Miniprotein binders against q56419. Designs and how they scored, part 200

Target 1, 326 residues: q56419
Amino acid sequence: MEGRTLEEVQEEVFKRHGVLVPKKELEDLAKALEEAGLLLTEKVEARLKEEEEKLKRERPMRLAGLSYPEGEREARAFLEAFRASYPGEGEEARVLLMPHLEPSRVPEVYGAALAALEKTPPPERIYLVGVAHRPLKEKAAALPVPFQTPFGPALPDLPALQALDALLPFELFNTPLAFREEHSLELPLFFLKGRFPEARVLPLLVARRSPELGEALKVVLRDFPGLLVLAVDLSHVGPRFGDTPLTRTLAEEARRRDLGFLERLAEGEPEAALAFLGANPTRIDGVEVVASLLPLLRERKGKVLAHRLDLEAPTLSAVGAGTLVL

## First folded at step 14 (miniprotein)

Design ih78
Fold by ESMFold2-Fast, scan of step 14:
Structure ih78 (fold): chain B 326 residues (1-326), chain A 108 residues (1-108)
Amino acid sequence: as target 1 above (326 residues)
Amino acid sequence: GDLIERLEELAEEVIRYLKEHGEEELAREIEEQIKDIIEALKSGDTESAIEILTELAETIARVLHRLGAPEELVQKVAILIFDVAKALGMSPRQVYEIAKRFARAIER
């Protein structure tokens, strides 16, 4: 590895493949490669290509046994426990905003989402829009394969995905590897599949504002009706997110910004919600999704069912989570 | 090469399923339509191939849905149909129409 540091290899792989390889994995692989007389980058690229080919067939569970139970019976009990954590009745959703944060951190918020799903008629399909945590080749992407869950595979709505692809000025199925480890889809999907086992899914990721995605989805939703789910977290504050340690003032600002954003969305005013945040100083990750989906959110009134700012004490950081029905 | 192979795979999957479920006349009809697509392609008549595929896609979807075909088969058939459509050079509008007809045929 003369002239190539592990950091340089990690950076090159990230730029070429949009995947951040853990340093421990790189260290273990580097030792094996030195024995084999090969470059780390070549072996990592070969492995990523193989993983990409596997993703053309199915998307396996990555968080089973960690964020949710892998067995169907245990998964069902887990889902029911989250529903029980929220005392409300919920309301019918045509659009649902829910978190993708670790569920055990905000059980009442996921419980509120489940309450709304209980009041919602089973949709033919679910448009599940998450946030890309890895680079995409385009502003948005989808993966048209079954996503495994403890409740069985969540099947892609292939006709609706192909219809969406046909309307976009870019290839929709452009970055399969971005879906290999993506909790913004996997965690909401666990709850959605548990509640609507027969619904097909359009698993969509937004990396940057894509007005063309929102315009295309407006057309597709007319011909392929379904439930629109925005799987987004709210404020990200504290040192973990490049901020100062959490204070009562910062926590209050984060709650004010989260609720002000959600309340304006609930009034059917998504542009006002974005303007309220301005420079987004508390780092609400839903901004790019909302900005992409403006045509679908305008003039839809609804209700904020739950909100929590979850404290991570060891890092003096916090993440906001909410449930909004439109 | 690949386009004809995808059409032959589509024929094999659908015709086998229909024959296994007592739909021998429908199997013959669909087999003939797929052969017509292949013949049109071999003769350079891509426009006729597109027209036949568009009607056939809805017919296959409707029949598989009516017979309660496994979702794995419906998914595989959809993949093959859209692969064929794109290989035929169908426009975005034409692909959208196939998608719309297929989806309506398999509504629950």
Scores: ipSAE 0.827, ipTM 0.933, lowest interface PAE 0.9, mean pLDDT 90

Design ih79
Fold by ESMFold2-Fast, scan of step 14:
Structure ih79 (fold): chain B 326 residues (1-326), chain A 108 residues (1-108)
Amino acid sequence: as target 1 above (326 residues)
Amino acid sequence: GDLIERLEELAEEVIRYLKEHGEEELAREIEEQIKDIIEALKSGDTESAIEILTELAETIARVLHRLGAPEELVQKVAILIFDVAKALGMSPRQMYEIAKRFARAIER
């Protein structure tokens, strides 16, 4: 609001309409508007409390019918179409880096991830690490409930989540509402559940670098082995991201930074990957996740299977996406 | 209070499933172990309660896995066990140990 006094409002009305509105009438109007605002605020608060209670039981689909099909049969056909978009066979993964960008924009990159999952033995559990798009009370968080998918619910690995919580200096289950709408988990999970329907999941969000998360995960992964998935996007360039309109030079720089980052991770040199980016001028989304998971990425060699810089012509912007197996 | 109610709920869920699958003797044994936890708590012996819960958690997990229990039931039982463990004030080391033993018992 502009912070105007009732006297200023009264004077402005008089100047424009030649009518002197009594202060009492303006006060009554202001009170009625405030009361209407309080009722709206109360309804919003009640709705958030209701949603938080629902999140204690399950995490419902939010993007079904938008980013992927609602029905199981249609979802299976959707997965097969994405796999077909990638001509390669993939490589076995112990660590998989995949995007969380809208799948239809980079089908061959998701196809490469699916190819890697086909070569990977079914894991007991998947450590799915996404990027928080809403504030967390701590540097990282998890939600220990079933996540609904068209392939059935992805069940939480409750023992592994409790083991992880026990090793952390903060409460792991600290921000349930941050998971209500979180595409960095929902979109990769759709593909992971389609390929590994029996695997339990640890749905993890990173908001800021947490070395303590990486150290704890190294211990937990030894006793609770599974597939580690980093669900991150790469460069974000152009006006949609507060940058200059996309040029050939900027697009080439984004590709160079994306690939240089991924290739250094593939060499088992995550600190070198971070140092290569410096100030991260093209806004690679995975920096905080990689910085948190250093102990899990060091000395682990692999291969970049796919990379694409997806062009968003209407906004002269682009987002990088890649698939890396380690 | 609430902790004892959670233990009773755990007993009801597990005992019901075991009896439905012909494991009446095992159901009786698990019910008795849960009663032992409750008695330890009533006497202020939290350390004994923690020891019994840790062994019981692995036993319940192993039995449910052996009988091919639905994953929904395994999830519900795990939630009850870990809620009880936290309410008992188990240390990080103790929480890690009970989690590891439960997970190993339900491994595919």
Scores: ipSAE 0.778, ipTM 0.919, lowest interface PAE 1.2, mean pLDDT 90

Design ih8
Fold by ESMFold2-Fast, scan of step 14:
Structure ih8 (fold): chain B 326 residues (1-326), chain A 108 residues (1-108)
Amino acid sequence: as target 1 above (326 residues)
Amino acid sequence: GDLIERLEELAEEVIRYLKEHGEEELAREIEEQIKDIIEALKSGDTESAIEILTELAETIARVLHRLGAPEELVQRVAILIFDVAKALGMSPRQIYEIAKRFARAIER
């Protein structure tokens, strides 16, 4: 009972219905509700354990039929349409920064990522680093299971994941349930698997800055070479994100911060990119990922291929998205 | 689970596949090496068990890759090998070495 005592409940019922409910009946009801709450808690716990057990075998698609087509043929056509939406040529990527928001909102940005992947030799493995949208037990986590896609399962690079785990001061495979519904991995993975169907994947989530993750990844990438992908969105502005309705001034500020951040990364200056944002007033969600991966981003020059600030008109809000090749 | 149980699961998976593909001599060799690991553990010789597992892991990876084994089998075998390595109390450096040797053996 949130702020309500048994006495207060009895008094309210009397005032509204003219019936005095005996204290013993209210006590019996409270006990039954508490026991029902215990049973509900046990059912929730059992369901969570069942879901966690399923995640030990595979990670199913959650957004198929919503954000991308379920069928392989339709998925292939969908991917090619995104590539066609970007008129430019890509550049070879050793590090790729791409978005994870709804692809249909920023097709040119995903198209730019696809263009970069076309210029990139097929990697043995992909280090896919997304943003945790649910709490993790540690600063970062991974899930070492096949991730289902319309192009077949994206298989985990188990040796590279174990090598990474061995170098970290915490258990890497610490929060399987955080991966059950995680669009920051699922949406980029759709495009990556479509372009590199043979590549194994290290699906990684960052919740808070972990310098030890970046230090370990620098070692692992030397011995287990692959493509590093930062799947991050940029500015989040407007009422949907606890801000005022989008104005021209706020949109210009968001674009300025997005581009200033990306351009400093492109110069191989990730510390300068973080310093430029200061308190991160437009809520660029990539800051914790960039802060974690500093050793992999320093002195690596590249190019911003695309940037968009996507307007969500009904909420007067916007999300920034970009493609950066390093 | 038990370390011995994981070693027996590893033996079962690999030996079954090898026998199904006409590699009976290699299946016997791998079975013998796994028995050697179990005997070393019974005698308290963890160092020898680690040495044998390290060589065995690379050998299994190389053979499965050569035979074109299904990726699902390679994945299950890798899981069992790393479970055994951790249960043996292998250091981070030793686990890293097994991972590196295994990855090179299955490289495309």
Scores: ipSAE 0.850, ipTM 0.937, lowest interface PAE 0.7, mean pLDDT 90

Design ih80
Fold by ESMFold2-Fast, scan of step 14:
Order: structure tokens, then C-alpha cells, then sequence
Structure ih80 (fold): chain B 326 residues (1-326), chain A 108 residues (1-108)
């Protein structure tokens, strides 16, 4: 392997420049590059440990000034503009399904979520369940620290998080770094904190279906009542997601898939919702969250308040978003 | 070492707040209970330490809530209590019980 590579380099230099580089010099260079690679790896590991240590104190805002305003006054006006984008009335939520994609792309869908929150009594705590966009050491994880927002820090519900951890067959606080940059929690949290500034939060990420998480949450929610929020996007279609270019037919299929899924959830039939997706369940990123939380979704009837398939014309791709109250 | 340090840190935070708010007698009671936990641990009586901590956790939460303690202090005290509980090797059932009692005491 390495000896062959060095001989090839030596031969190439001779052919191009008429200079024979001693094998020892090439070996020393290869060793120096290998050592530099080890030093770079150690430096990266040290940096990751430093970032992990910072996350023990707080989770800072990452999308402030990009997806929402940094200042509290501007953030409040921004939030109210989203509410105004939805002309309907909300419904009280015991369970809320809302999106986590860029809010400006589906303002009426976030507006519908805000309308539901207006009709919902302030909860003691919010169980905020998002989708992991980075690997987790376990099927699910949580981070028990304050999450910064323009409306002040969203404080963790430490007793409820510890209760949940105690019921799980794995360490709940297993991958702090996965939370450093996680829009599926940060974007919904902006809206939730704006509406319920006093509520404590359980920030949860699901990477793979975890029936044990749903079983544990059913127990914890009985003793620690709160609002359950599923922060999930729906269909992902088109070349941006490894699919064929979006056509009118494929867009109609995606809308039908999203709405069929949501309507079955609204009937309190989450197994039927999953079955409706058939052989293409991975087309909806909310599947793993719903499959994990089955015990919390069964026999809860509700209403789909909004749905949109957001079209990204340059890439011929689309992402579905919806607001569902149960 | 670390476990006793966490118990001493818990004592310092709670007792300081109580004394600053005129609760000298409660501060003495809590100090005595924490000393009892430390003494039980030094004598190898982990079960007694767990029993005292379970009751103490609820008492501390209730007193802090009654006095309107800042949420930052409540968060810090909760962290210390659960750190101590885990360091004691408390079972999942025992930790769940502490969590439930603490949450009830600080409920709005």
C-alpha cells in the first residue's frame, strides 16, 4: 500500500522533472503527513470536547439573525406576523404536530400552530420532540440545559427529564453535541417560548424508532402533565432528497400522502397512519417520531389546521408541512 | 470525595438562601439532615442516606417554592440533588420518586 504509492510518486517526479527523490525522503514525508493527520484528529477531538463542555451550561441560539430576529421586541413582532398569516381560529392542543423547516417558507402553517397555542392553557412543561439530523449514540436523546431564545432561556424540566431517564433502558443524556446545531428543536422552540414563556421544556430528539421512549413518556406524562409537541416535517420529494424531479403528479401524490397521514392521526389511528404510507414511509421524516410515540397518539381525536407542500422550483423539490392538534 | 463535596455544595446553596430570608431554624434542620446523610455514608449505611435524601429533596423544594426562590436557584439545587442521588447509586424507581416529589413541590 504505502510503498507502492511512494514508488509511484518517485516515478512521476522523475518523469516530469528529471529528479529522483530518495525513497527515504518520500517515506519521511508520508510519515509527517500521517503524523499531521493524527495531530489534526487530536485537535478536532479536543475542540469537540470543548464544545461538549460548553453545552453542559447552556444551548446558545444558532439561527438568531438568520431564521428569526435576535432582539426580543423584533422577535415578538416577527412571531405575531406569523400568527397574522393564518386567517383561521385555533383549537386547544393536548398534542401539537408542527413543522421545523424554515418558517418563512410556510408562514401560514406556523401561524396555525400559534393559533392552537392561543387556545391552549399554559402548560407546566412542554415535551418537545424533534428529529435528529446528526447521529445519536442511542435511538433518542435529551439535553438538560437552558436553551437560549430571544424571549429568554427556555429552562429544562429537570425532575421530568430525570424521571424519563430513570424509565429508559439507555442513557437519555447521551449525545450533547447533536443538540449544538439542531433546527428541529430551535425553530419550534422560538414559537413555543414566545407563547408560553413560563413553561419548562423537555428537549428530545429521535433518530430511530424507539417504542421504549413512547412507553416511558406515557408513564411520565401521567405524573408530569404537559403539552406534547411533535416537531416534524412531512414529505421530502425531488432531486434534493435523492428522488426524481418533481412533476405535478408527484406533487399531488405527496400532498395526498401528507394529508392521508395527518387525517389518520387526527382520527386517533396512528398505526393506520403509518400503514397508509405503505412501502414509502421514509418519504416523511415524522415517521420515526410517530412510530416511537404510538401509546401517546392512540384514540386521541383532533383536527388538521393547515397543510402546505412547499415547492423549491430551482431544485424541482418539495417539503411538506402541517399543523395538527390532538 | 465527590459525593460529599456535592452534599456540602447543596448545603451551602440552600442554607445561605434560607438564612438570607430569615429562616434560621429551617436552615439548621436542613444542615443537620445533610450532616446525617454524610455520617451515614461514612459509616457505610447507604440505605439510611437514601431515605434521608428522599425526604430532604421534597422538603428543600417545598421551602424554596414557598419563599419564591429564583428559578436559577431551583435549577441549581435540582441538579445537585439528582447528582447526589445518582452518585448514591439510587435505583430508577427511587430516582423517579424523588423527581415526582420535587416536581409536585415546585408546581405552579
Amino acid sequence: as target 1 above (326 residues)
Amino acid sequence: GDLIERLEELAEEVIRYLKEHGEEELAREIEEQIKDIIEALKSGDTESAIEILTELAETIARVLHRLGAPEELVQKVAILIFDVAQALGMSPRQIYEIAKRFARAIER
Scores: ipSAE 0.715, ipTM 0.901, lowest interface PAE 1.5, mean pLDDT 89

Design ih81
Fold by ESMFold2-Fast, scan of step 14:
Structure ih81 (fold): chain B 326 residues (1-326), chain A 108 residues (1-108)
Amino acid sequence: as target 1 above (326 residues)
Amino acid sequence: GDLIERLEELAEEVIRYLKEHGEEELAREIEEQIKDIIEALKSGDTESAIEILTELAETIARVLHRLGAPEELVQKVAILIFDVAYALGMSPRQIYEIAKRFARAIER
């Protein structure tokens, strides 16, 4: 009934079913539907407030038993299997770019990240920057609570989070509900907590480019040193992402695009990496994160350890994933 | 109201832990500093309250770290301290300074 008169609804029913429904019955139905909609809205609002209240205490696992094992022993074996899937040695990371798509789809890429973490001294804290898959009230957000993992809770670095909040022109802790179901944080965190069980975490989400976040993080990282992790996927191509069906040519273009982007980041040229994507149109998950963190990525040289374009044959789609150390 | 309740909760958590670990004198000193914050607030001397809280935050963090306090307690104490700092209307610079001093004190 939204955008339609009762007379139009009555006419439509008559044309389709040959029945003239009295206007009073349509009015009564419209009123009942509107009242039911209000009750559903109240119920939804009550549930959202309850979930938000729970998130003030902790962030529970959502993907345990689905993307990784729930039990600690099984989770440890799972993590070790991913490391074994990468035949190379890692490089020490001060900045690590790693994926957040389903780990079983790109085990060698996650294995490369684990290899880099193995060569990295245990950090006091991890700045874990993911991509918001739900709307945020601001360009970025954080949730200052323990995140549950099979290896125990990943504890927030409350002083560093508060220091970051103090430097930002917006409230950092602005959208708790966006963290309830967020695989761009949960999946990398599983691997990070497994390798650095004592590190505190700053769980950060970027929805839109925020240069003020990058400038604030540059200051905070100087006084609160830690490992910076960009948890981002690369090319998203094919019908699952609103694109044309994947062909061999499009897959090769996506691979070249991903590698061109990563190689420019590895040269310490993040502006060149973004310009390269602008010249080669793409739907890369990490663009807004990289654009926000420019001050932290400039003049940092490193190495691309792994890259894979994961093909999803049933949908003729693909997602690119890579591991980059800086 | 709420601010004084948070300060009393902070006192209870820290003093309980210190007494359980034989630090009776430090517990008394911290209790007195928290009372000084409350008294400064009642007299309208917010600047003195901020100064005392800043020193107290570092002292509490350092003592808890020295005694090997559980991370759950350190997290709870940090939450209480920052809740008080925000309720006091501390500036971004002042909040940043508390955060930096607390973090350094609990560094592993």
Scores: ipSAE 0.664, ipTM 0.894, lowest interface PAE 1.8, mean pLDDT 89

Design ih82
Fold by ESMFold2-Fast, scan of step 14:
Structure ih82 (fold): chain B 326 residues (1-326), chain A 108 residues (1-108)
Amino acid sequence: as target 1 above (326 residues)
Amino acid sequence: GDLIERLEELAEEVIRYLKEHGEEELAREIEEQIKDIIEALKSGDTESAIEILTELAETIARVLHRLGAPEELVQKVAILIFDVAEALGMSPRQIYEIAKRFARAIER
């Protein structure tokens, strides 16, 4: 890169090993390496195309046997154990904010979400909005296929997804590969499907602020009413996230930041919630989701049911998780 | 492909399914409505084509739901219908109306 010529390579080899390699041999080696690289790229491209074609039919489980049990019976027991980890009662949710962090790390937070779902009438459909952990071609995306779960496939709400696509200034079904491995949808979906087995799903990912998504969703929700779920984690602090080791002071600040954010959302003031976070928006992955969904969150009051800052002692890092009903 | 190819693909999927389930008369009716859309387009009557497609989409949704069609087929048919609507130059509001009517028919 940047200008290593064949002459410079030849000179380096001579200085290091006392051998003058003919330029033709270096040229032949460079050509062979380039050709090998092209063949590897072709194989990668072919595999990605094959994976993309598979995603046109269904989205298979990726975290079964790892983050949740593979079998339906074991999955049901797992769900009930999480509910039992939250000592409080839930409240009916029209909008639910829940985490997508590894469930075993914050069982009481997922338990609070389950408590809220118990108080919520079964929705005909769930608008599940997660955070893209891989690049999207557009600001947001959806995948209109069945998502496999231990409780059976979560079926897409195809008419509602098409209605949403029609109202957006970009193609909604734009990056199927981003859904191949996406825990911000898979982990909340496990809990949602367990509680509402008949509900259809709109699996949505947000990569960047899309106010047009919020405006379109407001229209679609009026004609296709359902439960709106924001699957977002809160503060990400410490060395694992490119920050200084977690201290008591930093942990207290993270908890205060998370709760201040959630409490302002609970007052129906999402702009105030965003403003409260100040200049540290990248440490809360829910910022882009909330900023996209402003029209759906304004003047909608509710309650924070749970919050935890989960500590990773080996890395001196922490991730915040919360459950909010609106 | 072009708009006519999309309409023919839609016809093939729906008509095959209906005939496989003993709905030969309904299959002929739907085939005729799709031909009417194609004829309207050939004569430059896009407005009539849009009206026929809107009614046809609701009818197809009701029939597929009544026959218990697999979700994968419903998905494929819905995508083809909306693809045709977009190719016809229908506005987002018009496509939204088709989607709403399709959803109501499936719910029933």
Scores: ipSAE 0.000, ipTM 0.174, lowest interface PAE 20.7, mean pLDDT 84

Design ih83
Fold by ESMFold2-Fast, scan of step 14:
Structure ih83 (fold): chain B 326 residues (1-326), chain A 108 residues (1-108)
Amino acid sequence: as target 1 above (326 residues)
Amino acid sequence: GDLIERLEELAEEVIRYLKEHGEEELAREIEEQIKDIIEALKSGDTESAIEILTELAETIARVLHRLGAPEELVQKVAILIFDVAKALGMSPRQIYEISKRFARAIER
């Protein structure tokens, strides 16, 4: 139990409770716990296999009724309210960087993304690149199934996904279960599907920097043109992320680092953006995505439309969010 | 096997759709090409089947798109075409080429 000998367990129980438990009784208990663990493992494995089989057909909504409305009518009104929260006009996007944190916390940032999408001609397909919040078997993964939304299913671009897979040194469709609960795809997709209902999608997750993904995507985008969306959050500061409690000074530093990163991307200098973060310590979950997509971001100039550092008072923590068009 | 049964079922659906929309001659040609692919899968004679599949994929995609077929049917066809390509042992280069041809055929 916990790697201790039965004799040690027997001695501790005696010292703490004044009862000498016979060694055989402890052996029988350990065996029963081990057997219960094996049965639990079998049930978990069966459940995971069932979920994996379901994911071969479709990816259901997980955050409907929580982060966005379940009904189509209510979802449309919700989308319009987010657009209204941004007072500016958008810019046409070939590449869009937008957040994936809870939308209600940064409505003007999602509103800026919607404004940009309004200025963008409907794409044939959307390359939606999110951040893996669960382990992947490889550096990146995709799931080639319809993703359900309140606006109807977002259909996969099967030919483009297969073309991408063919260029990669690893199997692209390697971790279906990582997509079961993945807000970095589901939340941006809600907004993208609402704006471009006919566009097919390539739902991609990055766990670790993959230069081979960026090189492959550069080739695929040439033959299968579309809108590239980087669904990434910016600074993560405070105790919720294993850091010191947020102060006004630390919040100001986080805002400066987020903006410095985004402005360098807007100048078409993604290597400089990454170097800036290395010189100025911060935890940005989009680093691995940007590092993977360097060939697609170089020499592409654009504009930062919005930025906000969302303060989470109960945890004395904060998450940065921004909208960038390239 | 399961793949051959899936291929036969979807082939019947596609052929029925084509006949219902006035493409009876093309339906017959497609049926013959599918039989050749099934024979290749059973025998391991894959070389000619790879060329047939590449041309068939583009032709089916183009015709279904022209006829305004339901997107669900187009998705089913794409899934099966790539499953068959994999079973035939098509190289990454060949899969990339069939992908490009299929995508261009269904482009808006």
Scores: ipSAE 0.840, ipTM 0.932, lowest interface PAE 0.7, mean pLDDT 89

Design ih84
Fold by ESMFold2-Fast, scan of step 14:
Structure ih84 (fold): chain B 326 residues (1-326), chain A 108 residues (1-108)
Amino acid sequence: as target 1 above (326 residues)
Amino acid sequence: GDLIERLEELAEEVIRYLKEHGEEELAREIEEQIKDIIEALKSGDTESAIEILTELAETIARVLHRLGAPEELVQKVAILIFDVAKALGMSPRQIYEIAKRYARAIER
């Protein structure tokens, strides 16, 4: 209601229906609606509290049976099929950039990530940095619970998470509900757990640039060594993302922006990669992650193993995906 | 939660597991250390409580790792230790030190 008084509501009903509603009945209705609103708010609050309590124990699979198989045997065959979709050899990764979009759309890009993991010694822990698709109370967050996968639960590295929390100027475990449905962690984690079943995980989400996160992670990684994984998608172009319909020219521009960004990261020049995107704007969701992790990416040379701009024909839109090892 | 209740829960979980695996002497030692933390807190000696907790955390981590304890137990014990540390008002540096010592103890 846009500031309407009871008298205005009474007049509106009279004009439309020729009925004069007694003021007392309108007052009683307003009270009933207000009371119903309070009860609805209490129910919503209660349900959010229940969901938050459940997330204190574990993070269940949300995409099993949809994006990957639920059973362990079928999941293993699925993972091997993705590896087989990439004809190249991997390279050892200390830092791995991989996508988090639907795997079936870019199997060769996930296959390249698997190839890199084959060449990488099993890490004690994985720092898995994804992109928040829901608001966080702070610039970044983590959820310190087991994440279920078809290969068994991916266990949190509680000491490393607590060490990270201790170095940050904000509460790291600040938005549990943001993790309830988060494909930027769940999809990469499926592949990582399949390849490194014994590794513990730090599941991290970035919503906005957090230089303090990168500085803290540099210290933590020195004392708690592990594999750093940036789970990010590249260009988002077309009407689904607020742009004009995808043309061949626009697709070529998106591909050049994606590759220009990845190539600069591969040269150990993350500031140059960000500057390149500032001069050539695009909706790369990895920008905030890279900007947060600058101290971990500088002077690390590597290789772009795969890149694809995936066309979403029904929407005339596209999403870029790539695999980069550093 | 009450700090004493968290210490009692920590004692219950660890001591039960150790006794079930024939580590009666170590169970007694850990029980005694937890009692020492509680007594230090009752006397207002928070510094001693912090020192004992830091040593105890590393000891528990080493023993659970050596015995191949179930991950559910290892995770629960770690949560209780850090809850106790924060309730004691340990500084970020002190919490970081516990985390580092704990992680080293369970490293392979």
Scores: ipSAE 0.776, ipTM 0.911, lowest interface PAE 1.1, mean pLDDT 89

Design ih85
Fold by ESMFold2-Fast, scan of step 14:
Structure ih85 (fold): chain B 326 residues (1-326), chain A 108 residues (1-108)
Amino acid sequence: as target 1 above (326 residues)
Amino acid sequence: GDLIERLEELAEEVIRYLKEHGEEELAREIEEQIKDIIEALKSGDTESAIEILTELAETIARVLHRLGAPEELVQKVAILIFDVAKALGMSPRQIYEIAKRLARAIER
């Protein structure tokens, strides 16, 4: 009824159908429609509350049968095929930067991550830091439940998660619904669980830069040592991301931006990596994660194992992906 | 009310598993320590309750790990311990100490 009065509605019905609907009947109809809207809102709220309660027990697979195979045997073959797509040897990782975009788009980049994991001794726990694709109530969040995978559940490291929560100025276990559909955790976790089936996990999401998270994690990692994984994508270029259509020149600029960023991280200079992005740091998906984790990345040298700029031809857009070992 | 229920649930899960695995003496010791926590709480001695819980948490984690307890049970016990700790109003530093002790006890 926006921009319409009951009198205008009554007049329109009379002109079209020759029926004069009493004002009270229109008022009763409007009230019934408003009440139906309220009932729909209550049903939506009830369903969201039910979903949130389910997430207190476990996080089910959402991308099984789509981005990776549902069955354990098929999942193992899939993982081995990705490893085989990378011809190089990995290097031991204390910190691993890997992508979270659709694996089939950049198989050699995931293969490089697998090569690094192959050279890495099995960690007691994995700090898996992804990017929130949905709003969080706080700058960061975690979900302290088993995450289902084709290789069995990835179990939360409850002591380390509680230790982290205790050091933060905000409640860590906020916004459970943000984890219901979160590929920045699910896709890397598939590969991590396949290679380290015994490792417990801290599934962490960053929505906005939180230096408090980096400071807390530096303390927690000292007492609860483990593998730190930054599950981040690199340059986002083209109309899909609110930018101009991809050209050869823009693609070369994106590749140079990604590599310059990764190379500075590999030199143990994360502040220099952020500064290199200049006035447009939002062009790289992982900026808020890297900015939050500065204390963990300083003076840690390593190597860029792989980089690709994946073209999405229908949208003239591209996403950068890389594997960095520190 | 909830706090005592969580302590009783913790006792039930741990004691049942220990008795099923021939650890009658440890089951008795843990039962007595949980009763001591409940008695301290009833008397308003929250400080003693916190001290007993901190030692008990490590002992439970260590023994379950030694016996090769199912990970599902270890997870459930850890959840109950932290629920109790927070309900007791333990400080961030005290929660961190419990977390550190539990992690060391279940280290592979």
Scores: ipSAE 0.776, ipTM 0.912, lowest interface PAE 1.2, mean pLDDT 88

